VHH binders against c9jj37. Designs and how they scored, part 28

Target 1, 291 residues: c9jj37
Amino acid sequence: MEPLGLVVHGKAEPFSAALRSLVNNPRYSDVCFVVGQERQEVFAHRCLLACRCNFFQRLLGTEPGPGVPSPVVLSTVPTEAFLAVLEFLYTNSVKLYRHSVLEVLTAAVEYGLEELRELCLQFVVKVLDVDLVCEALQVAVTFGLGQLQERCVAFIEAHSQEALRTRGFLELSAAALLPLLRSDKLCVDEAELVRAARSWARVGAAVLERPVAEVAAPVVKELRLALLAPAELSALEEQNRQEPLIPVEQIVEAWKCHALRRGDEARGAPCRRRRGTLPREHHRFLDLSFK
Short names: E, the ipSAE of ESMFold2; O, the ipSAE of OpenDDE; V2, 0.75 times the mean of E and O plus 0.25 times the DockQ between their complexes.

## First folded at step 16 (VHH; framework vhh_4orz_3)

Design n1 (at its last look DockQ between E and O 0.02; V2 from the best seeds 0.00; counts 0 for: pae O 14.1 > 2, placed apart)
Fold by ESMFold2, look of step 16:
Structure n1 (fold): chain B 291 residues (1-291), chain A 122 residues (1-122)
Amino acid sequence: as target 1 above (291 residues)
Amino acid sequence: EVQLVESGGGLVQAGGSLRLFCAASGFTVSDNYMAWLRQAPGKRREWVALIYSGGSTDYADSVKDRFTISRDNAKNTVSLQMNSLKPEDTAIYFCAKYGYDWPSGYRTYDHWGQGTQVTVSS
């Protein structure tokens, strides 16, 4: 029989350890990055970056520079996340931490690193809790990660009161908040949800430097004001005069439900209760399920 | 506007304990993510501990089970209890606000204190 070729393998750990020793190591390096708002210098090796990552292949090119290359500035990515990306590119492995995994995930998406993205997603699901879930939802909505989005929404539906009080909730974009406000499964009463939406809009107003009413405009129609009692609507009107949040027309429609003593099918979602809706006397007119 | 002031540092023998404090002004500690970082001589600043707005905490591997981050909402302070100190823990310790940068989509340490020196003698 003629000799056949055979692929043989050395031990993976010593090979990986050798490459790991080059992460952020000026030895043999031919590129220096200045990374993040901390402006940290990070040394790297163009051949590894280019062969492992199309983003770096395009960013760095093949043209030789002067004898001492100038730094490449990556102004937004945090140093911790960038070093994690480098470790993955060099060794095909990286240790992930709860405090930074969403930053690594964001970098993986921005750099087109599909495998790292999937590994980060698996880790996020394992470490998901009340403090992380809204941030994970924001990332999922920003990058169209449908499975993560569904997992986060379900988690928030099960832990609604706690989740809506987090900083991550207050920092959601309107696009990320909409799936929550549309949910019939939220375990929170509408009066509390209106307060949460106002708090959310105040933070967004400060961050975006926009009026509260402008920030709230994309989402306020998802608030189901017909579920509020007349005293609660009256209080909302007073609050609205002092700090506009909800268009007058939406409040008028809620008052019409009370005056006409109906919540027929023409109103749909604005009259539909949620899992956490507390009972009010007028709810019997809204054709609500009580069982 | 936003200001962070660390205190409680000093010289301590290996195996000893210290408690660091961070007084915050211009914002509410419990509404934000707060972190401790440290910078040893000649090294880059590294993350030590984080407390989330909801109260959960994370720690670097090197300090897990030895350090405890906590906050006092009435005093608007963050503290770091440091037990079983080692010479390797010698560093300037910084309190930081771990903020969300909406344009970039990343969290960053957007405000820092001046730091407090911790020196652990062998």
Scores: ipSAE 0.598, ipTM 0.859, lowest interface PAE 2.2, mean pLDDT 88
Fold by OpenDDE, look of step 16:
Structure n1 (fold): chain B 291 residues (1-291), chain A 122 residues (1-122)
Amino acid sequence: as target 1 above (291 residues)
Amino acid sequence: EVQLVESGGGLVQAGGSLRLFCAASGFTVSDNYMAWLRQAPGKRREWVALIYSGGSTDYADSVKDRFTISRDNAKNTVSLQMNSLKPEDTAIYFCAKYGYDWPSGYRTYDHWGQGTQVTVSS
């Protein structure tokens, strides 16, 4: 039986510290990246990147030579995030910050760094707050990060009023907004939610240079207009005339719900209350159950 | 146009001191990695000192504790203070900006000065 060797380990900290010193160090570097919109130069070592990440292995090629373009341009990744990625690749550790973790997460996903991705996800969940949650939700939806998405939605449900007032909320995609609007657990009144949706659509309209109604079209159907009182619906109609947001047909359907229920007839699609829905007189005819 | 101009070289006795200057134009030194290198007769060009954009410094073992690299942001210059000079320090000293050589893809220095001669007599 050939004597089986025993793997023994040196001290991890000095090892990591030594390798960390090579991050963005021109010394001994054999590859330069041009990173971000600011076109920041970042120095690295091909062999380390290639052995730690398949993305970089492919990007940098298997053969050393003039055939690999240098510098390598990575225009979409912010410099700070890229440096965090390098730190992880070099040291198997990374210092994460609240202000940059989503960018690091994005980079991890893009580069196929599963372990780093998981570390980032854990960190995001740990530091999740009202200011971060919508941005985190967007990232989750964009990359199909289901657990993060669920956590973010749950957080927003619990902190709905505050979350809807954040810049992050206004910058959500329709895809990210939809799970929120579909939630029965939002702690916000429908009138407030309509206002928030309008604000959201206005921002989108400005950015996309499209009409407010067009931007809102994918999400407005999730607004539960039947929860609004007649006076509120009237006000909404007037506002809608000035600035179209919601299809008129949807508003008409809400009125129909009012008309049908006045006669104590349980006719039409049940409109469920949200957790934060304020009571109104006509709600006695609506389904008040939560899923 | 990016330019680097070295100055301050000369003849000095062993144990003496000399201060080299590198005047940069066309870019901001504080935003870049700047290095001093030297080339002795018949020898390869060797790295001497580096100052990072963040201000941290690094030195070759041969010059540690004797040489100090610094920069003046207002003047957009890099300096090399050389103390306790030895005959072995005799070389042409070059100031270089780290970057890349696009045609080769492997060079990390994109700009060099013409160099300044430092001669240390025994």
Scores: ipSAE 0.000, ipTM 0.198, lowest interface PAE 14.1, mean pLDDT 88
ESMFold2 (binder alone), look of step 16: mean pLDDT 82; pTM 0.818

Design n2 (at its last look DockQ between E and O 0.91; V2 from the best seeds 0.00; counts 0 for: grease 24.25 > 24.2)
Fold by ESMFold2, look of step 16:
Structure n2 (fold): chain B 291 residues (1-291), chain A 122 residues (1-122)
Amino acid sequence: as target 1 above (291 residues)
Amino acid sequence: EVQLVESGGGLVQAGGSLRLFCAASGFTVSYNYMAWLRQAPGKRREWVALIYSGGSTDYADSVKDRFTISRDNAKNTVSLQMNSLKPEDTAIYFCAKRGYDWPSGYRTYDHWGQGTQVTVSS
């Protein structure tokens, strides 16, 4: 036979290893990034970045012509995550680790790296546990990653007691907390959930320099106060005087359920039990609606 | 005020062990993510170990199965047990708090200790 042309391939690993050696290597570099809060210098190569990534193509296309590199500041991305992105761009591969995968995923979304994003998502699901799940939920809500969000919510529903005690829970945005508070499948009693919500709001109040009540306002209606016993509502009122969390009118609505022996079923969620709701004597009338 | 103070460093022969300690003040270690990082001469600071608020742990490949991060909630301390030490483990070791940066959505190391020197001789 007489083949007119054949594609031939060298060994992949030595080729990838050679390109990997250029990651953060000033040899031949023509751009320097200053990365993260630590302001670490990272050397890179414009041609590799631009051909592999439209974000970098646009970012670097505004630089002056060839000559001495000017630093490009990327003030938020952690250095480890940025180096993982570079390794992927240079070699089409990267090792992912549980401690950093969410930061790599965030960078992949921000830089429009769809394949890396999908690879990170697959890895997150594989390594998901109680300590990671609320952080993963926050990322999913921030970037609209519906599949990851559903997976995280299901995980938290199955491990509710443990998940609510994590630092990741305390640092959720209101938007990320709402899907959890709306779930009837949480394995937690409402009295405990109120305490978790107050802890969550305190962290947000310290960070945002806002009152606890303002931080809690977007989510507080999802707390199902009608499920609380009268002694628990009374204790909540006292706590509210010391540190306002819940609007008084919401507490009044819960007292009306006790006084009128009727639930809030007509409005939907506030009196429905969750899987973890512990029984109380008044729960027997909560399926009745105001009519 | 948040403060981290490392101790326990020193000179040890290859194959030996050391235990590093980190005393934290101004926050509760068990409510936070705590890490050890290290910096060898002329090299970048690299992550070594992390303990999550719920108690799970992660380790860098280079130290896995040799180092153990742990915490003592009563003393508000974090420790790093380092076994089977190698000359390449020679570095300044830093204790760090891993915090959440709300505007960016990234977790970063927002507080650091001054470091403790570990030197492993052959």
Scores: ipSAE 0.718, ipTM 0.901, lowest interface PAE 1.5, mean pLDDT 89
Fold by OpenDDE, look of step 16:
Structure n2 (fold): chain B 291 residues (1-291), chain A 122 residues (1-122)
Amino acid sequence: as target 1 above (291 residues)
Amino acid sequence: EVQLVESGGGLVQAGGSLRLFCAASGFTVSYNYMAWLRQAPGKRREWVALIYSGGSTDYADSVKDRFTISRDNAKNTVSLQMNSLKPEDTAIYFCAKRGYDWPSGYRTYDHWGQGTQVTVSS
């Protein structure tokens, strides 16, 4: 029976420091990456990457040889995020920053680094604020990070006015915007939400080189136009003539609600008030409930 | 057309101060993420400071409490006040707009200026 040995541990900090010194160090490196849009050269060690990450194990192959193109091009990941990933792979630690944590999170997800992903998620939640929340929501929706998504939506519900004024909001995908527009808990009036949606659609239209109405089509149905006063609807119609955003049929449905003095829940038009909905005269005829 | 033009660089003694300016055109700085980056000779470009659309700011540890990023909405400019300058702050300083790359899902710097040289003598 081979004598059972006892595992003993050295000091962790000097060990990590030593390994950290190898990050992006051309000394002893056997692989070079070209990273990001800036095409920054980043040096690494195949054995360390392969033993710590399945993605890199597959990418770099098992045999050192002419089969792996050198340099390896990673054109999408920002250099700062990639270096953070290397730091984690080399040292099992990483310094995270508010300005870059979402990029690191994205990289962690892409490379299948579950532990790093969790660390990033914890950090994001800790530092979550008005400037980060929409960006975080986008990442959450993109990668199906349900807990983060819920936290972000809740945060935006509590800070709706501020959140809707951020660049992050304007850059949301339709998929990320939908959970917000479906929320009864937004602390914003519907008129403001319509304006925000228009701004959002304009940005998307410019980026995607598509008409505003086309960009907005997936989300505009979630706007609760029946909450608007007649004067506001008229103004919206006029604006819509100048710049189409909302299907005319949807506006007509809102007018029907006014005419009938009832919300038509059966027809799928949301007539529920949001937390931030300002009272209007016609609301007394709408059986509006807050959830 | 989006343009960024840096100014205010120069030679300064250690312990001195400089204020860099970035004039933006083609977009509104107050609705965007704006950053300063720097590149020293033989070194990679590094992030220095960021101002968010909401007005919050972040700084690299190396410049924290010495540098201040700000914007003038009326002039559509971004500034970097640099105090207590050190020789290690010598670099070309770049003003950059930070955008969102839709295909990749990463935020990147999508527009840069030509940079302004800052030299700090010992």
Scores: ipSAE 0.567, ipTM 0.838, lowest interface PAE 0.9, mean pLDDT 91
ESMFold2 (binder alone), look of step 16: mean pLDDT 83; pTM 0.835

Design n3 (at its last fold request DockQ between E and O 0.93; V2 from the best seeds 0.86)
Fold by ESMFold2, fold request of step 17:
Structure n3 (fold): chain B 291 residues (1-291), chain A 122 residues (1-122)
Amino acid sequence: as target 1 above (291 residues)
Amino acid sequence: EVQLVESGGGLVQAGGSLRLFCAASGFTVSDNYMAWLRQAPGKRREWVAFIYSGGSTDYADSVKDRFTISRDNAKNTVSLQMNSLKPEDTAIYFCAKRGYDWPSGYRTYDHWGQGTQVTVSS
């Protein structure tokens, strides 16, 4: 006849709302962060951070001690993303927005918050569009998020013309661009793809303060110059003299395909068409073999 | 040098409308990501509206269906049409350009205007 113990549950929303009221609330706070480029003060509660996040447990446990504590500086994370992380830590929920979800995802990876990372990934997939996809691809490549990378590549393959014109495309790393240039499923003609690669390299050259050719070196072999018509290849050669992009050896190999009408065993340049490759007369010779 | 200059702020009665303008120089608005943010007295700067380089838009919940961000590529400007204004919309409004910080990997606002004051009375 001993009383049984019973787990009972209160309503979740009032509980979460109470904790949400403590996010960035100086009342009862015992730590202050200085966040982002704006150096915004964000007030927080050490017990919640440490119990919910091993990154903060280690970060805050390395502080000298109470009495005259210095603010904790987090200079790279945007304030909006950091506040979203805090809301999740305090309430186990957070509202995500398309314009900032990639920064919340980046912070979740940096702070080791696996559940928030997964929730952000689900949201990115749901809101993925032409305007977001290249930025999402960059995040996926940076953190090795293979499922997101595959989804982004597939999306870009289906919307290639539009995606290649976005600011996000121009801001891709070489590592993020490579999967796109290797794809046979890209719905864009090679002449346009060469122009897109040059635009991409110019942005990287300006940011990294390096020559266009040096920025492009990791990716240019993936351009399939044998698919270009002779007039297009000649125009590319002239453009390359004015602003070098592609090593002369690669251009020479493309010319050899035209001159030799190559279809032999020693194929030098990639001859595979992409889904968006426009036909040219010489393409019928690229698959032929010599008897 | 990149510069952003806001204009169009002022005093307006609750329920009224106002249109803000942001003149950009040193870069092309249509090639970039642009936003409007606001800062009320004693509060943190908060995001209001965002326009992507491809032209799609996002809005904060508090202004959805009342505010519209748009751009005029010929004038190289971004604007914010604000309808059904409430006293809670009183703030300094900032135009911002979002860039990509290659070292940190974060997308962040790298240039800001001086701001324009909007005051909504009831």
Scores: ipSAE 0.769, ipTM 0.916, lowest interface PAE 1.3, mean pLDDT 89
Fold by OpenDDE, fold request of step 17:
Structure n3 (fold): chain B 291 residues (1-291), chain A 122 residues (1-122)
Amino acid sequence: as target 1 above (291 residues)
Amino acid sequence: EVQLVESGGGLVQAGGSLRLFCAASGFTVSDNYMAWLRQAPGKRREWVAFIYSGGSTDYADSVKDRFTISRDNAKNTVSLQMNSLKPEDTAIYFCAKRGYDWPSGYRTYDHWGQGTQVTVSS
């Protein structure tokens, strides 16, 4: 019987601490990254990165070329997030903060770090609040993180008024905004939702250097204008003349609903109340159309 | 044009207090994400405190319970109250605005002040 060997372990903490000390340490480093918009230099070790991450294995290659290797430019990832990634790769641990966890999550996804991704997701869910939820939703939608998306949408449905007032909301993509606007469970009145959508579109218009109406075009069809009172629709028309946001045809359809005092079954979604829809006189006619 | 101007730095004894100010122009502080960062001699720049548009805050472990980030909406300023200061808090302190890079999907600090020197003596 060949003697069975016994695996024995040293202390984990000193080992981890020693490896942590190598993060962004130029000593023995054989690769330099230029990171973020600020172009901060970050030093690392090829062998450690390559053995822990396939992305870096491919990026760095197997053989160092002759001479001093050129810096590797990572111009998009923030330095804090990148350092967190290195910490995880070096020590199999990471300190996460609420203000930066989404950037770490984004980096984890981009670099194919599944375990780090899961850790970040758990942390995000744990610390999810009104200030973070829209940003989290954007990340979820961008990378197809279904469970996170569902949780974010549910959270926003419950805290709609507050969530719509955050900077995170204004910075959502159309793709991220759509599931919200399609929800029957939003706890906000349609008039407020229209205002929020306008604000959202204005921010996008400024960033993209495109007209407000063009930016809003993918999402405005989800606004349920038929829920608005006649006075509110008139106000919307006036505002729309000054700053086009919603196609005139969509407003006309809302007026038709008022004139006919019924919702068209074919038009069911635009006339359906949301959880936070404030009651109006004409809503009694809309409800009958869904029976 | 977006501008950030820090003030309030100086020399203070260990255990003392100091309040830093950041005056913003070109945007509304209360509608944006703001942060304080610091850079000690020979060290990398590190995050210190963060305030969300909704008013919630986040702090580095090294300054937690000693530093407080706040806003004055009327003056369009961000402040950092620093209590129980230690020599290791010696650094240039920077005010920064966080923005969203739409193409990459990352949140990054897109505007910085020039910084204010804080020196804590033993």
Scores: ipSAE 0.907, ipTM 0.964, lowest interface PAE 0.5, mean pLDDT 93
ESMFold2, look of step 16: ipSAE 0.735; ipTM 0.898
ESMFold2 (binder alone), look of step 16: mean pLDDT 81; pTM 0.811
OpenDDE, look of step 16: ipSAE 0.777; ipTM 0.913
ESMFold2, fold request of step 17: ipSAE 0.756, 0.759; ipTM 0.912, 0.912
ESMFold2 (binder alone), fold request of step 17: mean pLDDT 81, 80, 80; pTM 0.815, 0.809, 0.806
OpenDDE, fold request of step 17: ipSAE 0.830, 0.906; ipTM 0.932, 0.964

Design n4 (at its last look DockQ between E and O 0.85; V2 from the best seeds 0.00; counts 0 for: pae E 2.1 > 2)
Fold by OpenDDE, look of step 16:
Structure n4 (fold): chain B 291 residues (1-291), chain A 122 residues (1-122)
Amino acid sequence: as target 1 above (291 residues)
Amino acid sequence: EVQLVESGGGLVQAGGSLRLFCAASGFTVSDNYMAWLRQAPGKRREWVALIYSGGSTDYADSVKDRFTISRDNAKNTVSLQMNSLKPEDTAIYFCAKRGYDWPSGYRTYDYWGQGTQVTVSS
């Protein structure tokens, strides 16, 4: 019977500290990365990366040789996030910051670092606030992080007015905005939501160099125009003439609801009140049920 | 056209104070993420402070409780109040707008100033 060895452990902190000192250290490094838009050189060790991450194992190859381009260009990941990834790979620990955690999370997902991903998710949830929540929602939607998405939506529902005024909101994708616009629990009036959607679409239009109406097309159908008063609809029509945002047909449908004194649920358009919907006279004729 | 112009740098003794200013044009600072970064000789550029559109602030550990980032909406400026300055704070300080890179999904700095030199003598 081969004598069963006993696994004994040294002190973890000195070990981690020693390895941390190798992060971005050109000494003994055998690979250089060019990272981010600023093209920052970052030095690393192939053996450490390869043994800790399958992505880097594939990227760097199994054989040290002329086959791997040096330097390795990673043009999309910010340098700070990349260094955090290296810290984790080298030390199995990472210092996370509120200002950069979403970039680290994104990198973790892209590199297939499941443990780091989980650590980032825990941290994001812990530090979640009005300024961070829309950005976090975007990341959640982009990578299918369902639990984070739910937490972010819930947070925004509770803090709707503040959240809709953030830069993060304006930078949401249509895919990330849709869950919000579909929510009955938003604590905002529909008129304000329409204004927010317009602002959102304007930012997108400028960035994408597309018309406002085109950018808004995927999401505007979720606006519940039938909740607006006649005067508000008229104002919306006038604004829409100056700057097209909403299809005219959708506005016409809202007017039909007024004329018929009934909701448009039969036609599949939501006419339910949101949590923050302000009361109007015509609401007495609508199905105002909350789910 | 977007432009950032830093000012307020100079020579100061250890323990002293300095206030940096960043004048922005072409966009509204209160609607965006604004940051200060610095680069010391022979070192990489490092993040110093961030102010969010909602007004919350964040700081690097090395400057926490000594530096304060703020903005003047009326003037469309961002400021960095630096107190209890140390020789290790010597660097070129940059004002930057933090944007979103849609294709990559990463937030990055999309506009920079030319920087202002801060020198802290022992």
Scores: ipSAE 0.673, ipTM 0.874, lowest interface PAE 0.8, mean pLDDT 91
Fold by ESMFold2, look of step 16:
Structure n4 (fold): chain B 291 residues (1-291), chain A 122 residues (1-122)
Amino acid sequence: as target 1 above (291 residues)
Amino acid sequence: EVQLVESGGGLVQAGGSLRLFCAASGFTVSDNYMAWLRQAPGKRREWVALIYSGGSTDYADSVKDRFTISRDNAKNTVSLQMNSLKPEDTAIYFCAKRGYDWPSGYRTYDYWGQGTQVTVSS
């Protein structure tokens, strides 16, 4: 007995091109979005959105409004990212770009588009470099993307000096910075790391309109001041008088390590070297416990 | 106070070249991500080129291999060299600083200048 039916396929490219031509096209459009801070109008087609995306299914409902409906406002997503989402929903494909992939990824997470999210993650990993990695880390921390976060941290550990000097580093949240400051694998000396943290806090203070010390408070305990030489601690105290960053108590504890010529095993991390820690004379005493 | 001033626009024949300049004040160009965007009449503002603080660059497909973004740290300026111009490149060109918007979680472009008009005749 021969089978009675076969699945046959037409050419994919002309089919995809036809659907792509409907992206942001008023032809047969039944919904208009106002997108982003520039309030750009974007035309779309409810059937494609709703059948491909539960977020849009719930947002738009099953019936048109009673008259000429108001545009749907999506005030935060950038237009380029929203158009990329539409292209994916319409054609099951999208061209991704290094400059905008993090916004497309963010939209994919927020709209529950699991396949687009995974495709964006694969692209981010492929194009990851020193200039992108901190921005990618921020997205990963914001949305709990553990695999991307681990990849970004590992990349920064391998390229520490370059990464800490990027604008992306200066714009990290405290939550994104903490995993980096906790890492024993950073290839940077503690004196340089303190300078990087101060630069980070200055940018955060300007953006959040808060004092530098308040911005730094969640992260400064991760700075391992016991690793600094006495001259470096003295310079830090002078900088701290001019621009408070680090609580006096933390600086006092570092001076105690020098005065007693011992580390504090009960604390754990403040005496542990990092991969990039430069040697100093007093480091030989840091492994001694207090009795 | 932050300020961006665009210049260098004008009329040019198809196939010609033009160089745009953006002078920044209130911040350091090399410490930031800087971009050129453009807006043709009746069209949305769209990204053209980006230079990262570390010096790497990205270009829109429509301008790749024709436009070059660069910066001059001494003069605190960004420039856009535009070669092989087409009528489709006709737009107002804006210089922008890229930043992170904490409330939305998205990166944004901030504009402070008037833009500069580029018109490419056929």
Scores: ipSAE 0.624, ipTM 0.869, lowest interface PAE 2.1, mean pLDDT 88
ESMFold2 (binder alone), look of step 16: mean pLDDT 82; pTM 0.821

